# Designs tried in a protein design chat: VH-VL binders against f1miw6. Part 33

Target 1, 251 residues: f1miw6
Amino acid sequence: MPHFAKPLLRNIITRNLFNSIKKKQCLQYLQTLRTLQYDGFTTVYFGETDIPESLVTGEDFSDGYYMPTPTWCVVHAGGSQGWVPWKYRMFLRDELCIKQEDNLFFEFCDVVKKAYGKCAIVVKERRRQDATRPKEGKETEAQAHVPSVVNLTSVTCCPEVAKSYGHKLLTLPSPYNYLNPLDSAWSSLKWFIINNRKEFCLQSVDGVYSYQYILFSDLISKGIERINLSKWRTITTKVRRWENYYLGKLS
Short names: E, the ipSAE of ESMFold2; O, the ipSAE of OpenDDE; V2, 0.75 times the mean of E and O plus 0.25 times the DockQ between their complexes.

## First folded at step 6 (VH-VL; framework fv_acasunlimab_arm2)

Design s93
Fold by ESMFold2-Fast, scan of step 6:
Structure s93 (fold): chain C 251 residues (1-251), chain A 119 residues (1-119), chain B 110 residues (1-110)
Amino acid sequence: as target 1 above (251 residues)
Amino acid sequence: EVQLVESGGGLVQPGRSLRLSCTASGFTFSDYWMSWVRQAPGKGLEWVGYIYSGGSTYYAASVKGRFTISRDDSKSIAYLQMNSLKTEDTAVYYCARDSYDTSGYFDLWGQGTLVTVSS
Amino acid sequence: DIVMTQSPSSLSASVGDRVTITCQASRDIYYYLAWYQQKPGKAPKRLIYDASNLETGVPSRFSASGSGTDYTFTISSLQPEDIATYYCQQYDSLPYTGLTFGGGTKVEIK
């Protein structure tokens, strides 16, 4: 039997309108991005991914034991030129503060300006979590709005800050994550972690944290290094094929 | 509410032609890519071709030059025109709707219509 | 075209068993893979898309994973209603080549 039959009609109408809006926003995004690229802007995809310590240690809680695990937020950016020449950041998620977030984006804009000149900086649409379909409740209202300021959860990306460095900030609508090559890079990083964690967790300790942070940090760094220029070219070529296809469909 | 219904299947002689129709209801047909997928008796699924919402088409090598896909958005109908039919074209033909984000996987299928090519 | 090699072609298992089906692409398909269930006499139904995303309303006993050229579909505890043929399908080739399905795996109860 259906659990929430009463709100179903409104939810269907809202989702259909939302999906139509998002499709149009995606097409507008692609047109704007291509125009900027032809005008000499370098495209960089800026974002973050969450790496729970349980991914490194191999712990699971499927047996009904639910213990909170610390989660690390990794922030980086890349594109067809590879990872940007900027030291990636890694923060314990619960300890990331607003002042640190603001300083981070200012620094990032300065670094990519010096490296590439004017950039089209692509970020994901503002949401608490990276989910394919929004859950019923709080996320539906947030996703219906057009944000004036973009947040990635932990990092605030301000269009005015980007503009002050000569950049353009673009927001990729949330259902179209396959147009974000950074998500493919994050998947590659997580698979590298799973396949190599045994080598980097040999000196784990029985405490609040079951591994050594030095080894954990090295594992993450090695995984990022594995996503080299060749891999980035492959990833961005796939994204560009989909972009060209979608743009060709409009014409 | 949302459905696809195929029609036009039947028995046909080799070398002849047959046209299949796929009638859509319950959704905005013009927003979706449509595909035809076939299944020979006792065999697996084989993609036949697709038509984009803008009308452009692409075909599997086995049918290219013989089959044509078209659509009438005003009637919410997709068509598969099959020319120069061969005995190996015998199959259940399904009409399938591509996902809304045009990814190439299918979220809605018709019931299928049987085409038998035999003398 | 991308060739999808699915194995095994058929299997027999008991109710409650863990069933694993594999699908191998002739080249990297970057997670652009869906899994379908087809019961006798019926049209296919999509269970999984983007290699690992479970369709809404599909039981949690169905799962899938994989990357590059190697993909896996699992039924953690086989039920009688799961008797069907399962197909993988790649969609990495759009728009330059066609879509391709694996050969299918017929799942039967012992």
Scores: ipSAE 0.000, ipTM 0.409, lowest interface PAE 13.9, mean pLDDT 77

Design s94
Fold by ESMFold2-Fast, scan of step 6:
Structure s94 (fold): chain C 251 residues (1-251), chain A 119 residues (1-119), chain B 110 residues (1-110)
Amino acid sequence: as target 1 above (251 residues)
Amino acid sequence: EVQLVESGGGLVQPGRSLRLSCTASGFTFSDYWMSWVRQAPGKGLEWVGYIYSGGSTYYAASVKGRFTISRDDSKSIAYLQMNSLKTEDTAVYYCARDSYDTTGYFDLWGQGTLVTVSS
Amino acid sequence: DIVMTQSPSSLSASVGDRVTITCQASQDISWYLAWYQQKPGKAPKRLIYDASNLETGVPSRFSASGSGTDYTFTISSLQPEDIATYYCQQYDYLPYSGLTFGGGTKVEIK
């Protein structure tokens, strides 16, 4: 390269370096995961998906009139053994509680330990910008005890908590979405909702929302149940093939 | 019981090479990421490099291209191969254990081994 | 690299005194910061991780806080066995930077 690089060349170099870093992170993730699997760890993918009420009702605001709709966050985990034997959680985005987030991951780790023994728990890469922690600078005493890793999920996943139960927490780097079987499970859930939402009619009439919530939660539960052990084995096998592809290409 | 023991330090001339070893015992070595950290006499701590449980490595800019970290999981040993040594590389070299994840903090350290680079 | 600026470089205090050390990162590291104690002639020992979490077995007189770029480490009542050099260390999530330590603070008793 010349002593004086042009601006365009500098931008290309920066982009290529970033891509190289992500590829190396992916290789390290895959090598670590395979080592843990060899050592007897059960792989469990933990994550969440957002289901806006407009997806259930079929409302369309494409005519330029925008009204924000409530969004539900569904949290679950699964792997080649199927969905974990842990009750999935569903939260309204605006009502998330950080104390509940901390308690849920402790409960989750205990449940999967009892079901599978030691687990390699895979979560999506945390984003640096955390909406729950927008402030910088001096913390108050109440702000102490921040978790070691905050995934931008509704549940805070702490590596030290996982370790206390004998688990290992791994972060799957973006943009390798094909390495996450949960994304396939969530797509199946959303397609089930779209195809079966006629059974759920969200009416804007006060006093019927409790009944509509029951129908909504029933629809979600049925969608989750449809992703059975056979389906999970299929999607985890596909992930394994993508892992082999990336290992071969990145090594 | 759970410990790291460094070896291979000594006096070496500038421009030469030296290999350090870090022998682990009392834990499943293959589960952990391993780092080398050095400390020049009377100075502060400086991270040298990191090897992930899967074998991939990262290095501090000051040693990149000259130092190589490797591991032998069957023997529970981590290595630091130091090439093109400079006087500035004189330090006590510590082997440190970190989690296999991306946290990068150290919970177990060896006793250190002194490397002196002088004519 | 992310540069860690630690202050003061050294301090001298009496037994029972409150000692405060600060550490400043050149960029936002969220809370990915650990504190280590190194006694003369020995390897470092981790006291704090994730900015504020106290390691098991470490006395409660040690505490730390901070987020983003500014971090603080405190010894509420200095004891003779606390004579050591203390270091902060950042471990930001992605390998965009190497791991970096602060310059250290040598704590001595008057």
Scores: ipSAE 0.005, ipTM 0.392, lowest interface PAE 16.9, mean pLDDT 77

Design s95
Fold by ESMFold2-Fast, scan of step 6:
Structure s95 (fold): chain C 251 residues (1-251), chain A 119 residues (1-119), chain B 110 residues (1-110)
Amino acid sequence: as target 1 above (251 residues)
Amino acid sequence: EVQLVESGGGLVQPGRSLRLSCTASGFTFSDYWMSWVRQAPGKGLEWVGYIYSGGSTYYAASVKGRFTISRDDSKSIAYLQMNSLKTEDTAVYYCARDSYDTSGYFDLWGQGTLVTVSS
Amino acid sequence: DIVMTQSPSSLSASVGDRVTITCQASQDIFYYLAWYQQKPGKAPKRLIYDASNLETGVPSRFSASGSGTDYTFTISSLQPEDIATYYCQQYDTLPYYGLTFGGGTKVEIK
């Protein structure tokens, strides 16, 4: 009906402006990344993924009753060189707002500097409201247009810290999911968990938190290890093809 | 308003050539990847090839070297040039638009045009 | 090329039945899978993308799930208008490798 025309038009205009801005951000990101690569910077993608315990236990909730399950945040980095030689971290999601590791990003920058030299560290873009800022505060909807920040929910990524080690911290624009090889790595990890959880007897171990945690941690570690150098090269080659496509499309 | 219209189909002898056109309207054609997908009578869907906004093309092994995809962004038209046609090329040919995020799945299809390769 | 094996090739069911179609990839496709509905004489219509996301305007009786190499499409309560052939399609190989469709599943009402 005609009375829907004006709301639809406003939504179309907003979408078009957003898309235009994101195209420019993507082009700038890709041009900067390629310049750094040509200047000898090693690209490392630094990110996180959430793994609910229900993914590991295989509970489907279809019967209408379920136990609320904790969610674990796994933090790692990788690239065409494979996983970085840095011990991945695993945090209980509920505890991230209570206890922060202040020096984790310093340690990360030092490790990759020693392993690869100067690096272009790529982190997925987040809105200010999606950053490590408290959700309660003076954040308003008027700030929706404020530039996104480069931060993981689990780790504070400081550009000045990266610079002090000779690195460059880059923001990967959020709507260009095919430019993030970590998304493919995380999907592979979750697929491994789903495919192997039936043989993982977490729910068969009575009342022993430490033993169940060890089994859970072991499953996650095995899944990460299966994303070997060969797999990473496959994933980053696919990303490189998407980068070439977007460079041609957006320039 | 937003649509794709294929044309150029018909009956053709084996070994001959035929060019299909796909006319786009209602959207910014130059922003989208375009694909051709065919379907032989009573058979399933088979991807033929795609063309990026920058003009680069990629083809299914079954048509590589015989078929060429091109585009004219000023006219909002995609083309499929089919050379050395075989009876196995008999199919309804669809023009399809890749989703806005260029993911490789299709959000808009033409009505299709029938190509019959027969003596 | 990634080979997509779809089963069954055809099925007949009654109105209100639950219908399940499966799609198996020859290698891990990382949830890059779409499902299409094609009614006789018409172009395909996409129902599902990224393995489980339902298109706007598509009835909630359609759903899909899966990961890795194994994917499933379900119609929870078959309706007469659902008579069609359904296809899965992988897009993990873009931008430089070929897209592949499953062989299709023809759904008929008894």
Scores: ipSAE 0.006, ipTM 0.441, lowest interface PAE 11.3, mean pLDDT 78

## First folded at step 8 (VH-VL; framework fv_acasunlimab_arm2)

Design q1 (at its last look DockQ between E and O 0.61; V2 from the best seeds 0.00; counts 0 for: pae E 10.1 > 2)
Fold by OpenDDE, look of step 8:
Structure q1 (fold): chain C 251 residues (1-251), chain A 119 residues (1-119), chain B 110 residues (1-110)
Amino acid sequence: as target 1 above (251 residues)
Amino acid sequence: EVQLVESGGGLVQPGRSLRLSCTASGFTFSDYWMSWVRQAPGKGLEWVGYIYSGGSTYYAASVKGRFTISRDDSKSIAYLQMNSLKTEDTAVYYCARDSYDTDAYFDLWGQGTLVTVSS
Amino acid sequence: DIVMTQSPSSLSASVGDRVTITCQASQDISYYLAWYQQKPGKAPKRLIYDASNLETGVPSRFSASGSGTDYTFTISSLQPEDIATYYCQQYDSLPWSGLTFGGGTKVEIK
């Protein structure tokens, strides 16, 4: 009688296995990161955050009419040295405007090379929403396929490109995204937007209609600038403590 | 009371071996990294090595290949096995606790044990 | 290995004087610096961590600051109980690069 392990046990086993794999990935990531740091690589976190217009306008669409508001993607990088001396980029996530700036990552790699020398560039693993379909097929030996390309929503990050500039590209496992200090930086930015958006509003009265304009670029710029070196230090120190915790626990 | 106590120090001839022990009490030993730091007479502090909670070890270049750090979590003891001792290894040896929340800082120290290497 | 240059190696000051000790790292250590006090015949005691954070129970006359490669430890008003050797310690590079201490500063009272 094939003991149909109750679906609950399967879920627990799968969760445990998943957790085990992810823990191993985390350890590998951390070990690699530390090795690179030892080898004189400067750690730089490269990433993006979404800024919905609703966040800026403060429009509460709670009344069920989910009008898809345009979403802006902000791309930047930072680390223990603060923001990278690279101009952040903003993209409108509209089907029409996703000009994959194929050269953005090249530009970034060049800038960080000039600023810091050889870098360990850390990016987040993109949650493949779609990979839940178990393709039934071939037990190909899970060679740890170092993804040949890490696609951010707006930027393609290629390990080969990084290598060509003397850098190393590292992927942070998705369950450990909180080990990316950019997440804290982005949270700070969003907080700033929410709390200061009124100060960046201009009112225009044109005859019959009153319009409110938000100086969006200025709002983002000031929000980014607000995250100074001292703030970055605090954020990165916290991350490092977590890194050390996991290195100790998982080693 | 939270404390570390070193033992096993003494007089030893060059080329011989000595094993030091660090007994921990008052905290969950298995959750902490443990370090050894030494201080030659009248000199400054020198890091010797550390052991992770998971058992991984790292050593200073000056002792690498000669010294080994280990731990017994069931007994709450860290060890420093010193082989091929040299006169330059003469020092007070301290064990220290590394806490996760403060990175690789030593928040707890033992009183130290003296090792004298002399012909 | 990161080299920590600590200055001065010794100083003598009067009670109530301001005392300043400096540590310079051979590379940027990103605030990963601690300061220790070692009294004669005693084990070291951590006073400051993360370059400027005062340990719990440490008197407020102790302070530290710095960034990059340059760090400073200060006693605002030297007390008799402060007679000790002080050490800086870096941990920027994880254990592979080794933890390194400064050479120490012996503080005495005139």
Scores: ipSAE 0.301, ipTM 0.731, lowest interface PAE 2.6, mean pLDDT 86
Fold by ESMFold2, look of step 8:
Structure q1 (fold): chain C 251 residues (1-251), chain A 119 residues (1-119), chain B 110 residues (1-110)
Amino acid sequence: as target 1 above (251 residues)
Amino acid sequence: EVQLVESGGGLVQPGRSLRLSCTASGFTFSDYWMSWVRQAPGKGLEWVGYIYSGGSTYYAASVKGRFTISRDDSKSIAYLQMNSLKTEDTAVYYCARDSYDTDAYFDLWGQGTLVTVSS
Amino acid sequence: DIVMTQSPSSLSASVGDRVTITCQASQDISYYLAWYQQKPGKAPKRLIYDASNLETGVPSRFSASGSGTDYTFTISSLQPEDIATYYCQQYDSLPWSGLTFGGGTKVEIK
């Protein structure tokens, strides 16, 4: 009797416990964010998206012929004031130059400080690394601590760097991606790419020599430009309505 | 019809208590935050406090510790319990619905109920 | 607390005049501001939310704008039915502190 019910109940209990933990994390995130906003911090969402080159070229793998396609990572930031006045970055996903990009967050913090003053910098949680305790333990006060650095795949976001500029770094819990307006901006960019990639292929006249990178960069630049201040205000207003809903439901 | 109706106002002596009710109809009450706002005779609007759909409450400093907001979602009623009343609490008390669809608050108001605190 | 300083406290204007009311917040409130109209003996009515968005059914002669700490409300051509007291109200401080109203502006006909 317990055999048929126990596996189902265990699955339900596991899902409920995970949801309850993430609900508490979401409430803590929202409480912290609103406190910072009340204290005069400007909210800025910092993040990345992947754009496979096949999205730009329109290649289709439905015929069963496998071809590897490179993937580009676009890094940018924005909020209710529009895109941060900072040149977005593009990286090839398989590049081994992440060390060189570790100081990019330092540059970003300087730019947003100059543009907006103190900021609440929100990054989406990707994957939390577990702390590891040494087996050769010390006396009673020995503790291994979870690293406080929040990593994108291309950029290391250090809370101490943010703090040195008067900013506060916040992490949005993973299950609540719809509380990140940057995800809506990324979706708009990808729809622009899909709907306009033909036109960038046809802009070449007799010059058949070096199309690929210039057209891709121009397409991305135009797609980002299309997400103007009015669109950013619409996106952030929708996110704030969701935030208010969860603040009400969870508190 | 979508409406809010306040009740329970009246004349009361300083130091005593009074309980106001706000009855909602025509909408899903449990989805909304509710606020109390007061207006002293001839004066401007003063926010008193609010209650989230989840039941958490927040209060203006002038009433904190003396006033308590509660809600009964099954009856679609919000309450304002006013204890240790002072003459400065004399006002028309409104309840207002706080829209969860926008950050603009007070998209629906009741007619108000007068509370007079005097000896 | 976010303090909302509304001016003027009262004004008189003729039918057809442009009327401008201002609110200044003690800190940046990022467009989280609403405007209300209250006629004598009645509950307030919301006219504008998110600093510039007109409520459904509000006449186009009403408008508002602003950013940061400074916000304005305008009636482009005052009508007799617009005689009321107008309030601004910020909602940037939620959920950890209260909502704050401006002191109000009583609009009268000369």
Scores: ipSAE 0.006, ipTM 0.494, lowest interface PAE 10.1, mean pLDDT 77
ESMFold2 (binder alone), look of step 8: mean pLDDT 88; pTM 0.890

Design q2 (at its last look DockQ between E and O 0.37; V2 from the best seeds 0.00; counts 0 for: pae E 9.6 > 2)
Fold by ESMFold2, look of step 8:
Structure q2 (fold): chain C 251 residues (1-251), chain A 119 residues (1-119), chain B 110 residues (1-110)
Amino acid sequence: as target 1 above (251 residues)
Amino acid sequence: EVQLVESGGGLVQPGRSLRLSCTASGFTFSDYWMSWVRQAPGKGLEWVGYIYSGGSTYYAASVKGRFTISRDDSKSIAYLQMNSLKTEDTAVYYCARDSYDTDAYFDLWGQGTLVTVSS
Amino acid sequence: DIVMTQSPSSLSASVGDRVTITCQASQDISYYLAWYQQKPGKAPKRLIYDASNLETGVPSRFSASGSGTDYTFTISSLQPEDIATYYCQQYDYLPYSGLTFGGGTKVEIK
């Protein structure tokens, strides 16, 4: 075999192994999800989104690099029953490195247990800093205990905590993030913010200058309210049709 | 135009075999699941089996082991191979399309083809 | 396979009457259920999908509701053209499960 052909073959084989692993992960996720649904688990999607302050104020990005704008993280959950009856949480990412909120997941598991009984809690896979540490070609590696904690940027989701409440924690594989209806809900919220932020402004009548203050919490609360049960059913039905497509394609 | 056309029905004796075809036109056949549904004279609808777009199949218990569903995406045809036919297999056989990207489960049916199994 | 129990198996009603048909699934199928109308000698026609959504062009006298295991189909004011057999059908594909129909309800006018 030519010397330069050997490097090309290795790259092709590595890429094919990665795609095969992700295909198996997606199929396993879908089969597990369907089994849990059959067994009476309520599906709940738990996740977060970032809302930069500039989206809320309408600030023009044409200034370029100068100073970082604050970014808010919104944490919520929903499914075919609508939003979970749980107060969404907001965190400011702009101040210092904050620790993830470990107790938030405990609280969430308790609330959904009381609301729905046993749940299949779906969280998106987060790419880690250790993604650059390759597993050697997959045929032979003795697996050490991989940490079973799946972290959002603001929340730690522990499978043992979910299990203690009778839930099952599932991780949606990263290349298939479009199978998460919560992403559609977040997009709807962001469009609501863009189209309605002016209606949530206050102006000073101090007489010398005009300024605007945006009622941010009211804007977010209204945006979440606009994603009602009918819209959640539309979103989750579309995701389920994608799930069926991939069940057929991958099996 | 979007349509399904079944063919291959007829009169056969018990224990013999018959193959039905379902020819699709007007849509991208390879993107869809396909099902076979039958209806005995004077009876209700009975699902027979389906085939995924990827080729995996599932069958009703009443036909499992005797019937085989296949597809040829290059010709836009689904097939139902029926072996070891019994008198209770006498029915009109429909093929139906199952859409993954619209609210259209069994939104398209053929007109059916009659299979009569009689000694 | 998921068993669909449909009742009644037949009924007779007068023009203008309210007609109610029920289906019960052997397990929770969420809201993945459709209703079909079949006239004699014809292929079935879907009227309702996802438990409650009317197909385009279906008259508003047809409606349906339900979730979980219990589903209801209603004709609010029966018309002569509604003489047909009606079927429910589940499509909750768990995991590689079949797609099953109810036994049907023959609706006649007397």
Scores: ipSAE 0.006, ipTM 0.508, lowest interface PAE 9.6, mean pLDDT 78
Fold by OpenDDE, look of step 8:
Structure q2 (fold): chain C 251 residues (1-251), chain A 119 residues (1-119), chain B 110 residues (1-110)
Amino acid sequence: as target 1 above (251 residues)
Amino acid sequence: EVQLVESGGGLVQPGRSLRLSCTASGFTFSDYWMSWVRQAPGKGLEWVGYIYSGGSTYYAASVKGRFTISRDDSKSIAYLQMNSLKTEDTAVYYCARDSYDTDAYFDLWGQGTLVTVSS
Amino acid sequence: DIVMTQSPSSLSASVGDRVTITCQASQDISYYLAWYQQKPGKAPKRLIYDASNLETGVPSRFSASGSGTDYTFTISSLQPEDIATYYCQQYDYLPYSGLTFGGGTKVEIK
């Protein structure tokens, strides 16, 4: 089944390769990353993924009633060594907007310092939400743009904080998000959720009403645990191959 | 048939120069990195250097400043220019292809060409 | 430069025996390790890549594992055609480190 991912990646890569600026940014990122690796920095990818409740419940909102379902944000980190020995965080997106856990990145930096020493912490480029005020115009069919780019909106990653712990913070350019192994990990997690959510459902019968409860925390935990070191190795090796390809091509 | 063929080996005196060629066939040469690896008689494998598809080169410390790798994509040939040859450079020299986009990492080797540096 | 320490340098075993070769890297090479077989008078042939992936057409008696700095190559049942020298190679492609081979292990049959 690994054959299907190749064409999709090729098409995405070809469209984005036309921007000379982004290519340069990619090269700079890769050169910096490799330099840091040479200097003994452990590469750690830090990021978040959104998990809509609808993904867990399996509710098909195809009938146009976009009931805004709560969205959960999962924050974690990983790399060639697997998941960072740091407890992943899970927040309701609506609550994250309110409580900037100012200390989460500090905690993370401390943990990775203890675990790996000096780290190259890689994060995705934050898309400046261009406040495109929805111009009032035409009902273009809101194709559910699965936001392709999960911006770290919940955690402020500060280079100065990273530096204070001896780390380096690197930003992966947005067109090259596929060079972040976390995206593959998150995809795997979401796949697990979709395929196993029924096993985490509890049925409660209270008199006249029957309720189904999903053990959401357990589902996420098991999904994360399923991405073992072997899986991380495969994911990171693929990323490394692409990195080397671009270094060779763009140098 | 997909193959690499090394040529240009022979007997040479110390201090002289020699140029090796690696001719590729059966694949899109320009898509691959090319590496040179040598093996002294009765010894292990030693990486010499490689050239990227973009033309950048990297060399082992043992040959840096003396050896130069180049490529002609129009001819599907990689070259190893060896200058200031030493007796310790005596070896069978192999070329190998490397491609990350096709998952072909040193998956193809030539049969090698012998270089003997002797006074 | 990344140094690859391969052990043993030579071994002699009987047909059907389990053979194990180890490689230790001077630093974490993150599974970017290949194993090669070189028969006498022939060019090296890659058997394993990415620390544990068997090359297409390679017999299943060959396997490898490892992580970080420590890697192992195994022949589960040695065959006469397996007489060769085996090499590990790191290909992390870090700047200024290049590619490096282990010292090799000569495998002979008793």
Scores: ipSAE 0.441, ipTM 0.781, lowest interface PAE 1.7, mean pLDDT 86
ESMFold2 (binder alone), look of step 8: mean pLDDT 88; pTM 0.889

